VHH binders against q8kes1. Designs and how they scored, part 3

Target 1, 126 residues: q8kes1
Amino acid sequence: MNLKVKGARDVFEYMKGRIPDETKEHLFVLFLSTKNQILRHETITIGTLTASLIHPREIFKAAIRESAHSIILVHNHPSGDVQPSNADKQVTSILKKAGDLLQIELLDHVIVGNNDWFSFRDHALL

## First folded at step 9 (VHH)

Design r1
Fold by ESMFold2, last read:
Structure r1 (fold): chain B 126 residues (1-126), chain A 119 residues (1-119)
Amino acid sequence: as target 1 above (126 residues)
Amino acid sequence: QVQLQESGGGLVQPGSSLRLSCAASGFTFSDYHMHWVRQAPGKGPEWVSSINPSGSYTYYATSVKGRFSISRDNPSKTLYLQMNSLRPEDSAVYYCAKEWEYDSGTYSRGQGTQVTVSS
């Protein structure tokens, strides 16, 4: 409840042991306080990520209910390869735009594997 | 306390090469992606390149791809940027960075090293 994330490595560490079935791709959202503390996380989808399965209204409805100041997207690649796909980029773009309009910032998108992660923010993709 | 100390900048002619170094301390260097960012006078910061903890993946801005090469040496806690075929538009202060800090909305970085490319 009070775990603070300072950067993408902390997000990667948070997700260890929190993915129910690591053989499947999951998309999560983390809801953050004004102090970048994780209020909670929520599973958005299970299975191959596509932009057509993402509904910004449902994500931001949850963010408003949680009184989140900002959100972080996280998804795992069961393969361990953390390179962003085109679908990952499309999902990020859609949710970035929605968050900007609602003033609930998409702070980062972190792809996690077994031994590595990829941060959209660190690599100037956000 | 995180310490990042960049070196290797200078005044060079177009087409020259430079190698930047960054000595890191105060954190577990091998646990983090490392980054180079640069800032020219009157401009906002520009991400240049990144490298993952193991060094197995490298990433480059389109403006430098094919000319710059990032590397790291984890035992010596040192990050490098090899800059080839330098152009006047590469002139900037170059910063070594540990990661984007969500609180500050910027990279955790050192004091920088000046690179000036002038004909």
Scores: ipSAE 0.818, ipTM 0.903, lowest interface PAE 0.6, mean pLDDT 92
Fold by OpenDDE, look of step 9:
Structure r1 (fold): chain B 126 residues (1-126), chain A 119 residues (1-119)
Amino acid sequence: as target 1 above (126 residues)
Amino acid sequence: QVQLQESGGGLVQPGSSLRLSCAASGFTFSDYHMHWVRQAPGKGPEWVSSINPSGSYTYYATSVKGRFSISRDNPSKTLYLQMNSLRPEDSAVYYCAKEWEYDSGTYSRGQGTQVTVSS
């Protein structure tokens, strides 16, 4: 049985031990079923998160391939600070729009830090 | 069974202060971010403030920043919202919330407490 995520805390728990190198910023996508079960996750990019490195077509190509009902973005901050940057917000906005058009909802964006996380949904940013 | 019970609301004059409390039970309180959200008549829910599990980080909506202060006491499983310099536009039902639930598409929240700011 696939693991079900009920909220951002579950995403945070899922990501524990799954970041290959915590000294680098990783962007992940979780692919979810209609029941919010994690089908799989994929590493999109490793390094500084910039809008130029994130292409909606690649993310949603993967989402379609996985027959995902929705997706969750996850990235870690090596600094431990989970505050979203302007770049984080921009990427989220772009992918939200793309997801809406493709009817693959961007369910959340979760930033993972040192024993803490930040959910865009929880904080009304998504 | 997750339970959230808000208290401390009331009718106050503009410029006054209120302190809301939320008693939590049925889950590991200290493991979760906690939130305050509010809903005014005819309006949708509005996020107000959040606090991380340890209390080391707090977040505020622009509309309440500098006036409201969120805090928590994990041993007693209580969430607080200190509201200062209250304004009429702060009038709403205030809800204590555990998290945004993906299944329901809304906050897991209590029954709320009414806050009315009026001269």
Scores: ipSAE 0.895, ipTM 0.940, lowest interface PAE 0.5, mean pLDDT 95
Fold by OpenDDE, last read:
Structure r1 (fold): chain B 126 residues (1-126), chain A 119 residues (1-119)
Amino acid sequence: as target 1 above (126 residues)
Amino acid sequence: QVQLQESGGGLVQPGSSLRLSCAASGFTFSDYHMHWVRQAPGKGPEWVSSINPSGSYTYYATSVKGRFSISRDNPSKTLYLQMNSLRPEDSAVYYCAKEWEYDSGTYSRGQGTQVTVSS
């Protein structure tokens, strides 16, 4: 049975031990079923997150391939500071719009770092 | 099973202060971010403030920055919102909220407490 995520804390817990190199920023996408079960996760990019590095077509191509009902974006901050940057917000905005058009909801964006997290949903940024 | 009970609301004049409290039970309070959201009649819910589990990070909506202060006491499982320099536009029902729930598509929140700021 696939793991169900109920909120951002579950996403944070899921990501524990799944970041290959915590000294580097990783961007992940979680593909979810209609019941918010994790179907699969994929590493999108390794390195500083910028809007130019994120291609919605690639993310949602994968989402369609996995028959995902929705997706959650996750990335870690090696500094431990979970505050979203402007780049984080821009990427989120772009993917939100793309998801809306494709009817594959960007359910959340979770930043992980230093035994803490930041959820865009929790902070009404999505 | 999650229970959140807000208190401390009331009718006050502009410039006054209020301190809201939220008693939490039914979950491990210290493991979750906690939030305050508010809703005025005829308007949608508005995020007000958040605090991380340890209390080391606090977040505020632009409209309340510098005036409101969120805090928590994990041993007593209580969330607080100190509201200073209140304005009429702060009038709303204030809700204590646990994290956004993906299934329900909203915050797990209490019954709310009414805050009215009026001359």
Scores: ipSAE 0.907, ipTM 0.948, lowest interface PAE 0.5, mean pLDDT 95
Fold by OpenDDE, look of step 14:
Structure r1 (fold): chain B 126 residues (1-126), chain A 119 residues (1-119)
Amino acid sequence: as target 1 above (126 residues)
Amino acid sequence: QVQLQESGGGLVQPGSSLRLSCAASGFTFSDYHMHWVRQAPGKGPEWVSSINPSGSYTYYATSVKGRFSISRDNPSKTLYLQMNSLRPEDSAVYYCAKEWEYDSGTYSRGQGTQVTVSS
């Protein structure tokens, strides 16, 4: 049975132990069912997160392939600091718009760090 | 069962201060970010402030930065909001919130406490 995520903390808990190399930024996408169950997660990119490196077509191609109702973005900060950068905000904005057009909601963007997380949804950034 | 109970609201004059409290129970308080949100009549909910589990990071809406201060006491499972230099536009019901719930599409919150700032 697929794990249900109720909020950002559940996303944080899910990601524990699933980051291959915490010294590098990893961008993940969680594909969710209509019941907010994690169908699958996929690593989108490894390295510094920038808007230029994120291709909505790739993310949502995967989302469609997985028959996802919605998606959650997750990436780690190697520094451990979970404060969102301007690049993080830009990527979120772009994917939010793309998701809206495709009717695959960007449900949240969660930054994970040293025993802490930051949810764009919780902080009214999404 | 998650329970959040806000208190400390009231009617005050502009420029005055209030301190809100939130008593939490029914979950591991120290494991969660906690939030304050407010809702004024005829307006949608507005995020006000957040604090991480340890209290090492605090976040504020632009409209309250420099005036409001969020804090928490994990042993007593209490969340606080110190509101200074209150303005009429701060008038709202203030809610303590555990998290944004994906299913409901809103904050898991208490019943709220009324704050009215008026001369």
Scores: ipSAE 0.904, ipTM 0.945, lowest interface PAE 0.5, mean pLDDT 95
Fold by ESMFold2, last read:
Structure r1 (fold): chain B 126 residues (1-126), chain A 119 residues (1-119)
Amino acid sequence: as target 1 above (126 residues)
Amino acid sequence: QVQLQESGGGLVQPGSSLRLSCAASGFTFSDYHMHWVRQAPGKGPEWVSSINPSGSYTYYATSVKGRFSISRDNPSKTLYLQMNSLRPEDSAVYYCAKEWEYDSGTYSRGQGTQVTVSS
């Protein structure tokens, strides 16, 4: 029943049609099973992404309740430019550290645009 | 079945150039970011360069920026790495990669081509 993600392209394809208002920046978290199946996703923020809007305790509380083995971050850039910002890198660093401590790995952070994506993992930023 | 075949490696002197190529089959080449990754003996893999599906964006590790150039030809399903001003620390097996695989925790890659830079 649940969709499996093998790599960042599958994450990009999963997000098609799942962003309610593509004119605004959204941050999502995907909660994954041990088999990298998406258990569910959750919208974390809408609007300009800053590290101060990210609360690791709320994300990982949800991950523990879902029995998630790992998580993936996803966000869109309404401009279609998928280059990571400094804020994107800061958010990724914070959640990687929290995930390492809790042993709920941050597998990837995928930025999605119109016809492209950027994977932190593919580009050795994770 | 994904197949990636690297070629163009060899033994060269410092300051030389080499051009690596990678023939891809078994997947829709134009749908994926493509990557070069290298591994020296006794070291872990090191990401070198990436290029997006259209070829409009290229990315480089700081150790190679300005010396290496990645390109792709989608009709021929071929990825390239032009390596200029080669240094001994560039010596490694160079791999063409399609994607980081979440299940395996590594890149999907070919068997690689050896580049050795020595005097």
Scores: ipSAE 0.821, ipTM 0.903, lowest interface PAE 0.6, mean pLDDT 91
Fold by ESMFold2, fold request of step 11:
Structure r1 (fold): chain B 126 residues (1-126), chain A 119 residues (1-119)
Amino acid sequence: as target 1 above (126 residues)
Amino acid sequence: QVQLQESGGGLVQPGSSLRLSCAASGFTFSDYHMHWVRQAPGKGPEWVSSINPSGSYTYYATSVKGRFSISRDNPSKTLYLQMNSLRPEDSAVYYCAKEWEYDSGTYSRGQGTQVTVSS
């Protein structure tokens, strides 16, 4: 399915039923076309998110292979609390810089939880 | 069609309070985070505050925290911004926003309401 995402709520709705084990933290990347259609998503990490576990080279290698125009990060908090952590902000900053250099924009980082989400873009953290 | 109509702006003295309202229609108001964004002449847009769909979490820019309070009434599809201890630097057009639109690279917002703080 090539769902077009207009904003963060569409990202939240896309992730429903797509997190294999909601008791664990997952970081995903969504690869987007020039028209903001989701080409596919890929799991980057499972477990507590830390900046030291993020490898921009591997993420952007996959983005290039998919011919992605842009990417969105998605991360779940098993607690249901969608407030961004310092680690979430650090990971976002690293990938924003890498994306700017490679001209594959990081459009947003969306944290998903129990019936709620948090968009970095909506809250001016991107 | 999505409609956002801001109101309640005006000319007030420093230290005054003012309450902004935003009437929403054309979308399921209770399904979205809602935001206030402001823009002063010659400056870029500045995010001010956000509130989640249920109203249980609120977020503020550091420049307004402790002075401004965001709230929503989902049955009436109305967003509010209570602005206390107003300062001249709060002068701007205030916009009610539904979400950032990835296609346009900007917020989905109304036409705004002018707030002017001067003696």
Scores: ipSAE 0.829, ipTM 0.904, lowest interface PAE 0.6, mean pLDDT 92
Fold by OpenDDE, last read:
Structure r1 (fold): chain B 126 residues (1-126), chain A 119 residues (1-119)
Amino acid sequence: as target 1 above (126 residues)
Amino acid sequence: QVQLQESGGGLVQPGSSLRLSCAASGFTFSDYHMHWVRQAPGKGPEWVSSINPSGSYTYYATSVKGRFSISRDNPSKTLYLQMNSLRPEDSAVYYCAKEWEYDSGTYSRGQGTQVTVSS
């Protein structure tokens, strides 16, 4: 795959039609090349996002397997409201730290909702 | 090519108001979140405010919340920042910015407009 993402809007566009059940919260990881091309994406969990459900070990194991230069987290809010929760911020913080240690950058975390998105990078949360 | 041109800055006294404008071109303005960021001498860039494409959601840094108001006019491709109750610590170059670009690791932004708040 060689689809390039330039910013959060491209991530939002990429996710259109790729959420199996929009009534449920899905957490995805995009694995990126050095040129910010999407190598692949993986569904990490389905259901309410909590820190306990996120395993940095598994995420970065997959990232290494895919030879990812960086990763982007993406999850949808079934409500359509793209405002980040405290849980979203906690997960982001944990994975950011893990990524820094492994030198696999967490490039962004994008929340997708009804015809809108929220980028942690854009809003200085990452 | 993306072009962003800020205006409206100046020298004002504390407690005064300014309204910044940003003229955008070279991209589909209405498809993107827009942002204001500022940079004071000796400091790194600081995010100030954001607005979603439709204008239905606005976001503010804690330091400016309640005093600043972001808005946009998609037909004219213009971004605004109403700054009220200005303080000396608001002094900075203010930049209009498109979304954070993954390749460059920074906002796509204009040349900026200087805002100086001083007695």
Scores: ipSAE 0.907, ipTM 0.946, lowest interface PAE 0.5, mean pLDDT 95

Design r1
Fold by ESMFold2, look of step 14:
Structure r1 (fold): chain B 126 residues (1-126), chain A 119 residues (1-119)
Amino acid sequence: as target 1 above (126 residues)
Amino acid sequence: QVQLQESGGGLVQPGSSLRLSCAASGFTFSDYHMHWVRQAPGKGPEWVSSINPSGSYTYYATSVKGRFSISRDNPSKTLYLQMNSLRPEDSAVYYCAKEWEYDSGTYSRGQGTQVTVSS
C-alpha cells in the first residue's frame, strides 16, 4: 500500500479490481499521506448516493485516526456514464467544507466507469 | 517526460476567431483527459475546457460555452481549441494540460500561447 497518486488517472487505475460489486453504486474515501500515497481506502456507502447518507464526522474521524493529510472521494457509476449527478456535487460540497474547516483537504472527487473517469478537480468543480 | 507545445495564438480584434493547437509527447496521449487552461496577467489560472480520452465528451466553462470548441486527434497526438467570437476578457496565455497534479496543486501544462483581443 505504497501507491502514489499523481492525478486522477492513477486513482482510476487504483480502483480497478477494488469495487466489490460493480452493479451497485459505491462511494469510497482514499486517505492520503503528505506524499499523496494511499494509506488505505474505506467504503462510505453502497447504493444510490444521497447527501443524507454522508456523515462527515465519521469520515474525518477515520481520517484523523489514519493520520491522513488529505482525502480523495471515489464513486462508481454502474452504467459506465461518468457524468457527475446533482447528488455527487452535493456530497462533494459537504465534504469539501468539512475538510477545509479541519484542514484535511479534499484533493479530488473521481467518478469511475467502465473505461473512463471524471475528475472534479480537472474540471474545476473543486 | 510530458511535453506539451501550444501554438496558434496572436493579436486579434474583438469578434475574431483563432484556433489553438497543442502537440503532445512523452505520454500515451489517448489515455488521458486533455484540458485548456488560461491565465490573464495578475490573475490565477482559469479552467476553460476539457475533453475525455476518446473525444466523446467535451466540457466548457460557462464563460466560453457556445463560443469555444475543444477537439482532439489521437493518431497525431494533437489537442485543439477553436475560439470564436473572441472578447477582450478572453485575453490570456492559453495552456494545454494533461491533468491536475496533486503534488503541485496545478495542471501539468505546456509553455502556453498568448491570445490578445484588443480594441
Scores: ipSAE 0.808, ipTM 0.903, lowest interface PAE 0.6, mean pLDDT 91
Fold by ESMFold2, look of step 10:
Structure r1 (fold): chain B 126 residues (1-126), chain A 119 residues (1-119)
Amino acid sequence: as target 1 above (126 residues)
Amino acid sequence: QVQLQESGGGLVQPGSSLRLSCAASGFTFSDYHMHWVRQAPGKGPEWVSSINPSGSYTYYATSVKGRFSISRDNPSKTLYLQMNSLRPEDSAVYYCAKEWEYDSGTYSRGQGTQVTVSS
């Protein structure tokens, strides 16, 4: 049985020890079952996040292959400041629209820092 | 089992202040972001404010920024919302919330406290 995520804190805890180089910004996607169990995660980008680096068809191709019911975005801010940037919001908007069309819901986007996180869903940005 | 109990609501005049409290139990309070959400009759839920686990960062909806202040006391497991300069459009049931639950598609929240601002 895979790890179940009930809310954003579980996502933050899951990412501990799973970021290869915490000094760099990484964007991940978590693929979830119908019971919100993490099937697996995949690294989307490494380095400064921009909307131009996001290719929804590759993300959702993987989600379809995994038979994911839903997805969660995660990225880290090496600075420890977990406030979302404009780029974070743009990426979220793009992937939400794609997920709505494909009916593979984007449940949340969770930004992780050293000892804190920020959930788009918790703060009504999603 | 998560338990959240809001209090401090009431019927007040526009321009008044109220202080809401939320007593939390059944989870490690200091490990979670805490939130206030509100719901007026016939409307969907509206996120109002959030505070991170340490209390070092606070977040506000545009409609309440500058008027409302969220705080927490981790030793007593209590969340607060100071509401100043209340307006009739602030009338709602106010809920204390632990986090958005992915299974239910809503916040893990208490029973709420009614705030009514007469115009």
Scores: ipSAE 0.831, ipTM 0.907, lowest interface PAE 0.6, mean pLDDT 92
Fold by ESMFold2, fold request of step 11:
Parts: C-alpha cells; structure tokens; sequence
Structure r1 (fold): chain B 126 residues (1-126), chain A 119 residues (1-119)
C-alpha cells in the first residue's frame, strides 16, 4: 500500500529519515500514481544543485517506466534553510516545461529542511 | 473537517486600510504554512502572501509587497492580513488557505471575504 500525498506537508513528512546524508544536498523525484500515491522515489543528484546537471529525458524516461501519472521534486538544503535558490528555480522551470510537453505533470517542488519545508506550488512559483 | 473562516472585508476608499482575519479549525494550525489568495471576478486565483508555521518567514507577491503584512497567532489558530494603502486593483474575494491540494489542483481554502476598493 503506497502512501498518498495530499499536499506539501505530506511530502515533507515522507522524506523524514529518507535522506541518507543530510550534510549533502540531494535532489529526489517522487513518482506518483493517478491517485497521488508515491510509487517510489529516486535520487537524481547528490551535491550542489546546478541546472546543467539535470537531464529531463532521464527523469521522464524513469517516470514512464514507473507508470507515473505525475512527479514531485524534493530537495534538501544541508543548512536547514528552505528558501529556494536561483538554481532550485531553474531546475524547477526546466522540469515543469518538460512535464507539460509530456503530460506528466510536475505537481510540486518541495524543499525540506530541519523543521520546515517550502512548496513551490503553495507559493505560486510553479 | 478542515474549516477556514475569513472575515474583515468591506467596501473602502482608495488609500484605506483593512485587517483580514481567518479562524482555523479541524487541523493542527501550527503545523502548516498558511496563505492568502485572492480572486477578482472573471480571473483565476492569485497568490498574495504566505507565512511559515512558526511565523519566522513571510512571503509576498510583488504587487502587495510593502503594503500588506501577514501574521499568525498559533494559540488562537488565527491568520491575519494587514492591508494598507489599498488600491482599486486590490478588489477581490480574499481566501485563507492551508495548502495546495494535489488531488483538486487548488488551495484548500475558506469561503472568502470580499474586499472592494472604490470611491
């Protein structure tokens, strides 16, 4: 039985204990069913996030293999500060455009920290 | 069971101030980011402002930055929006929102309170 995410707080709660080394930046993708259940998550990058290292075709190829209806990006900041960086915004924009073309929607990008999160969707950045 | 009730709207002149309130129940208010969203007739929803659970971070749309101030009182489960220097283009129904709901593709929000800025 897969966990359903209703909104960004559920994404934040899901990621607790699932980041192998919180001292490093990680970008994850969550693959979602038509009912917004998490099918699985996958680590995309480890280390400082830069848009040039993100390859939409590989992410969406994986989404198709997982039979995902939609995806959510999750990124941690080792500082615990959840404010989006310019790189976070660039990555989100690239993957939103790719998802729109493929009709595999990027539902949200959630930045997670120690005791807080930031949702791009909630703040109209998506 | 989530309930959000906005209040404090009205008909005011340009340059006036209003303070909107939102009473929350049916969820742990202090666990969530809270948001104000507005909608003018015939337009889609427009995000206005957000505040994190502790109240330590606030966020504003560029159109309202410097004029509006969001705050929250977690003990009373109340969200506020102080609206200063109101303009006719601020006229809208203002909604208090808990978060974007992925299933519905919209904010979980209350009934709204009408703000009309006109002479």
Amino acid sequence: as target 1 above (126 residues)
Amino acid sequence: QVQLQESGGGLVQPGSSLRLSCAASGFTFSDYHMHWVRQAPGKGPEWVSSINPSGSYTYYATSVKGRFSISRDNPSKTLYLQMNSLRPEDSAVYYCAKEWEYDSGTYSRGQGTQVTVSS
Scores: ipSAE 0.820, ipTM 0.903, lowest interface PAE 0.6, mean pLDDT 91
Fold by OpenDDE, fold request of step 11:
Structure r1 (fold): chain B 126 residues (1-126), chain A 119 residues (1-119)
Amino acid sequence: as target 1 above (126 residues)
Amino acid sequence: QVQLQESGGGLVQPGSSLRLSCAASGFTFSDYHMHWVRQAPGKGPEWVSSINPSGSYTYYATSVKGRFSISRDNPSKTLYLQMNSLRPEDSAVYYCAKEWEYDSGTYSRGQGTQVTVSS
């Protein structure tokens, strides 16, 4: 009975209490089944998100290992402001392209802040 | 069941203003981001604007930024879109939408309201 995520709000709710240190930026990947059930989540990096620190190889290696149908990228902003940075957009674009090639869809990228979130999918950035 | 009902569309001249409304029911309106999307004949759906649950953040497509204003009234579960300085290229069916649903691969949206901008 894995938890099903229906949209970005569910992702936001799932992340509550799962960020070890909210004073630091954490990048997570949620691995999803064909039914959008969370199979597993993995911490990819802790610290400032930059494109150079995020390699698609590592993310999709994990996705394949978990037999994920799709993935959701999640990271928190310690400032509480959920506005995406240019780095966030760049990482998303790279991972989207990689996911398309591998046929492991980047379903969404969700930024988590103070009692709010930002979904790339919802805002037509993905 | 999620229900969204748009209203306020019509035929107007370029440069005019129009205010769209959306009545929402069947879910906790105040817990969700809300969106406006539009679709013109022969074109795919286009994201127009979004607003966060509290209304503290609003987002706009480049094509409508500075002209359109999104707002919400959570007690009445109503979403609004104030459209100023309308242009012919704004002509489309406008849809009120809840968040993107992963299962369906699209926004949960209403029946839409037609906006036509023409001289």
Scores: ipSAE 0.907, ipTM 0.947, lowest interface PAE 0.5, mean pLDDT 95
Fold by OpenDDE, look of step 11:
Structure r1 (fold): chain B 126 residues (1-126), chain A 119 residues (1-119)
Amino acid sequence: as target 1 above (126 residues)
Amino acid sequence: QVQLQESGGGLVQPGSSLRLSCAASGFTFSDYHMHWVRQAPGKGPEWVSSINPSGSYTYYATSVKGRFSISRDNPSKTLYLQMNSLRPEDSAVYYCAKEWEYDSGTYSRGQGTQVTVSS
């Protein structure tokens, strides 16, 4: 049975123990069903998150492959600080636009830190 | 059952202060970010402020930054919003919110408390 996410806290809880190396920044995508159940997650990149490293075609190629209704972007900050950077905001904006065009909604972007998280939805950034 | 009860609103003059409170029950308050959202007549909901579970991080909309202060008391499960230097454009119903819910596409929030700033 697939796990349902109701909000950003559920995403945070899901990611616990699923980051291979917390000393490195990982970008993940959660693929969701129409009922907001996690179909699976995929590691997109490991390292510093920059707009140049994130290609919407790769993310949504995977989303289409998984028949995802929507996606949630997740990445960790090794520093533990969950404050979004300008790069995080830019990536989110790009993927939001791409998702809208493809009718695969970017439902949220969640930053995971040291026993804390940041949701773009919760803070009106998405 | 999640319950959020706002209080502290009222009619005040520009430049005055108000302190809003929100009593929370029905969930583990200390495990969640908490938010204030407001809605003025004829306008959509506007995010105002947020605070993380521990209170170590606070967030503010540009329109209220420097004037409003969010805080929380986890033992009493209470959220606060100190509003200073109030302006007429701050007039709205203010809601306490638990989180953005993916299913409903909006904040889980209380009934709200009316804040009216007028000379």
Scores: ipSAE 0.902, ipTM 0.945, lowest interface PAE 0.5, mean pLDDT 95

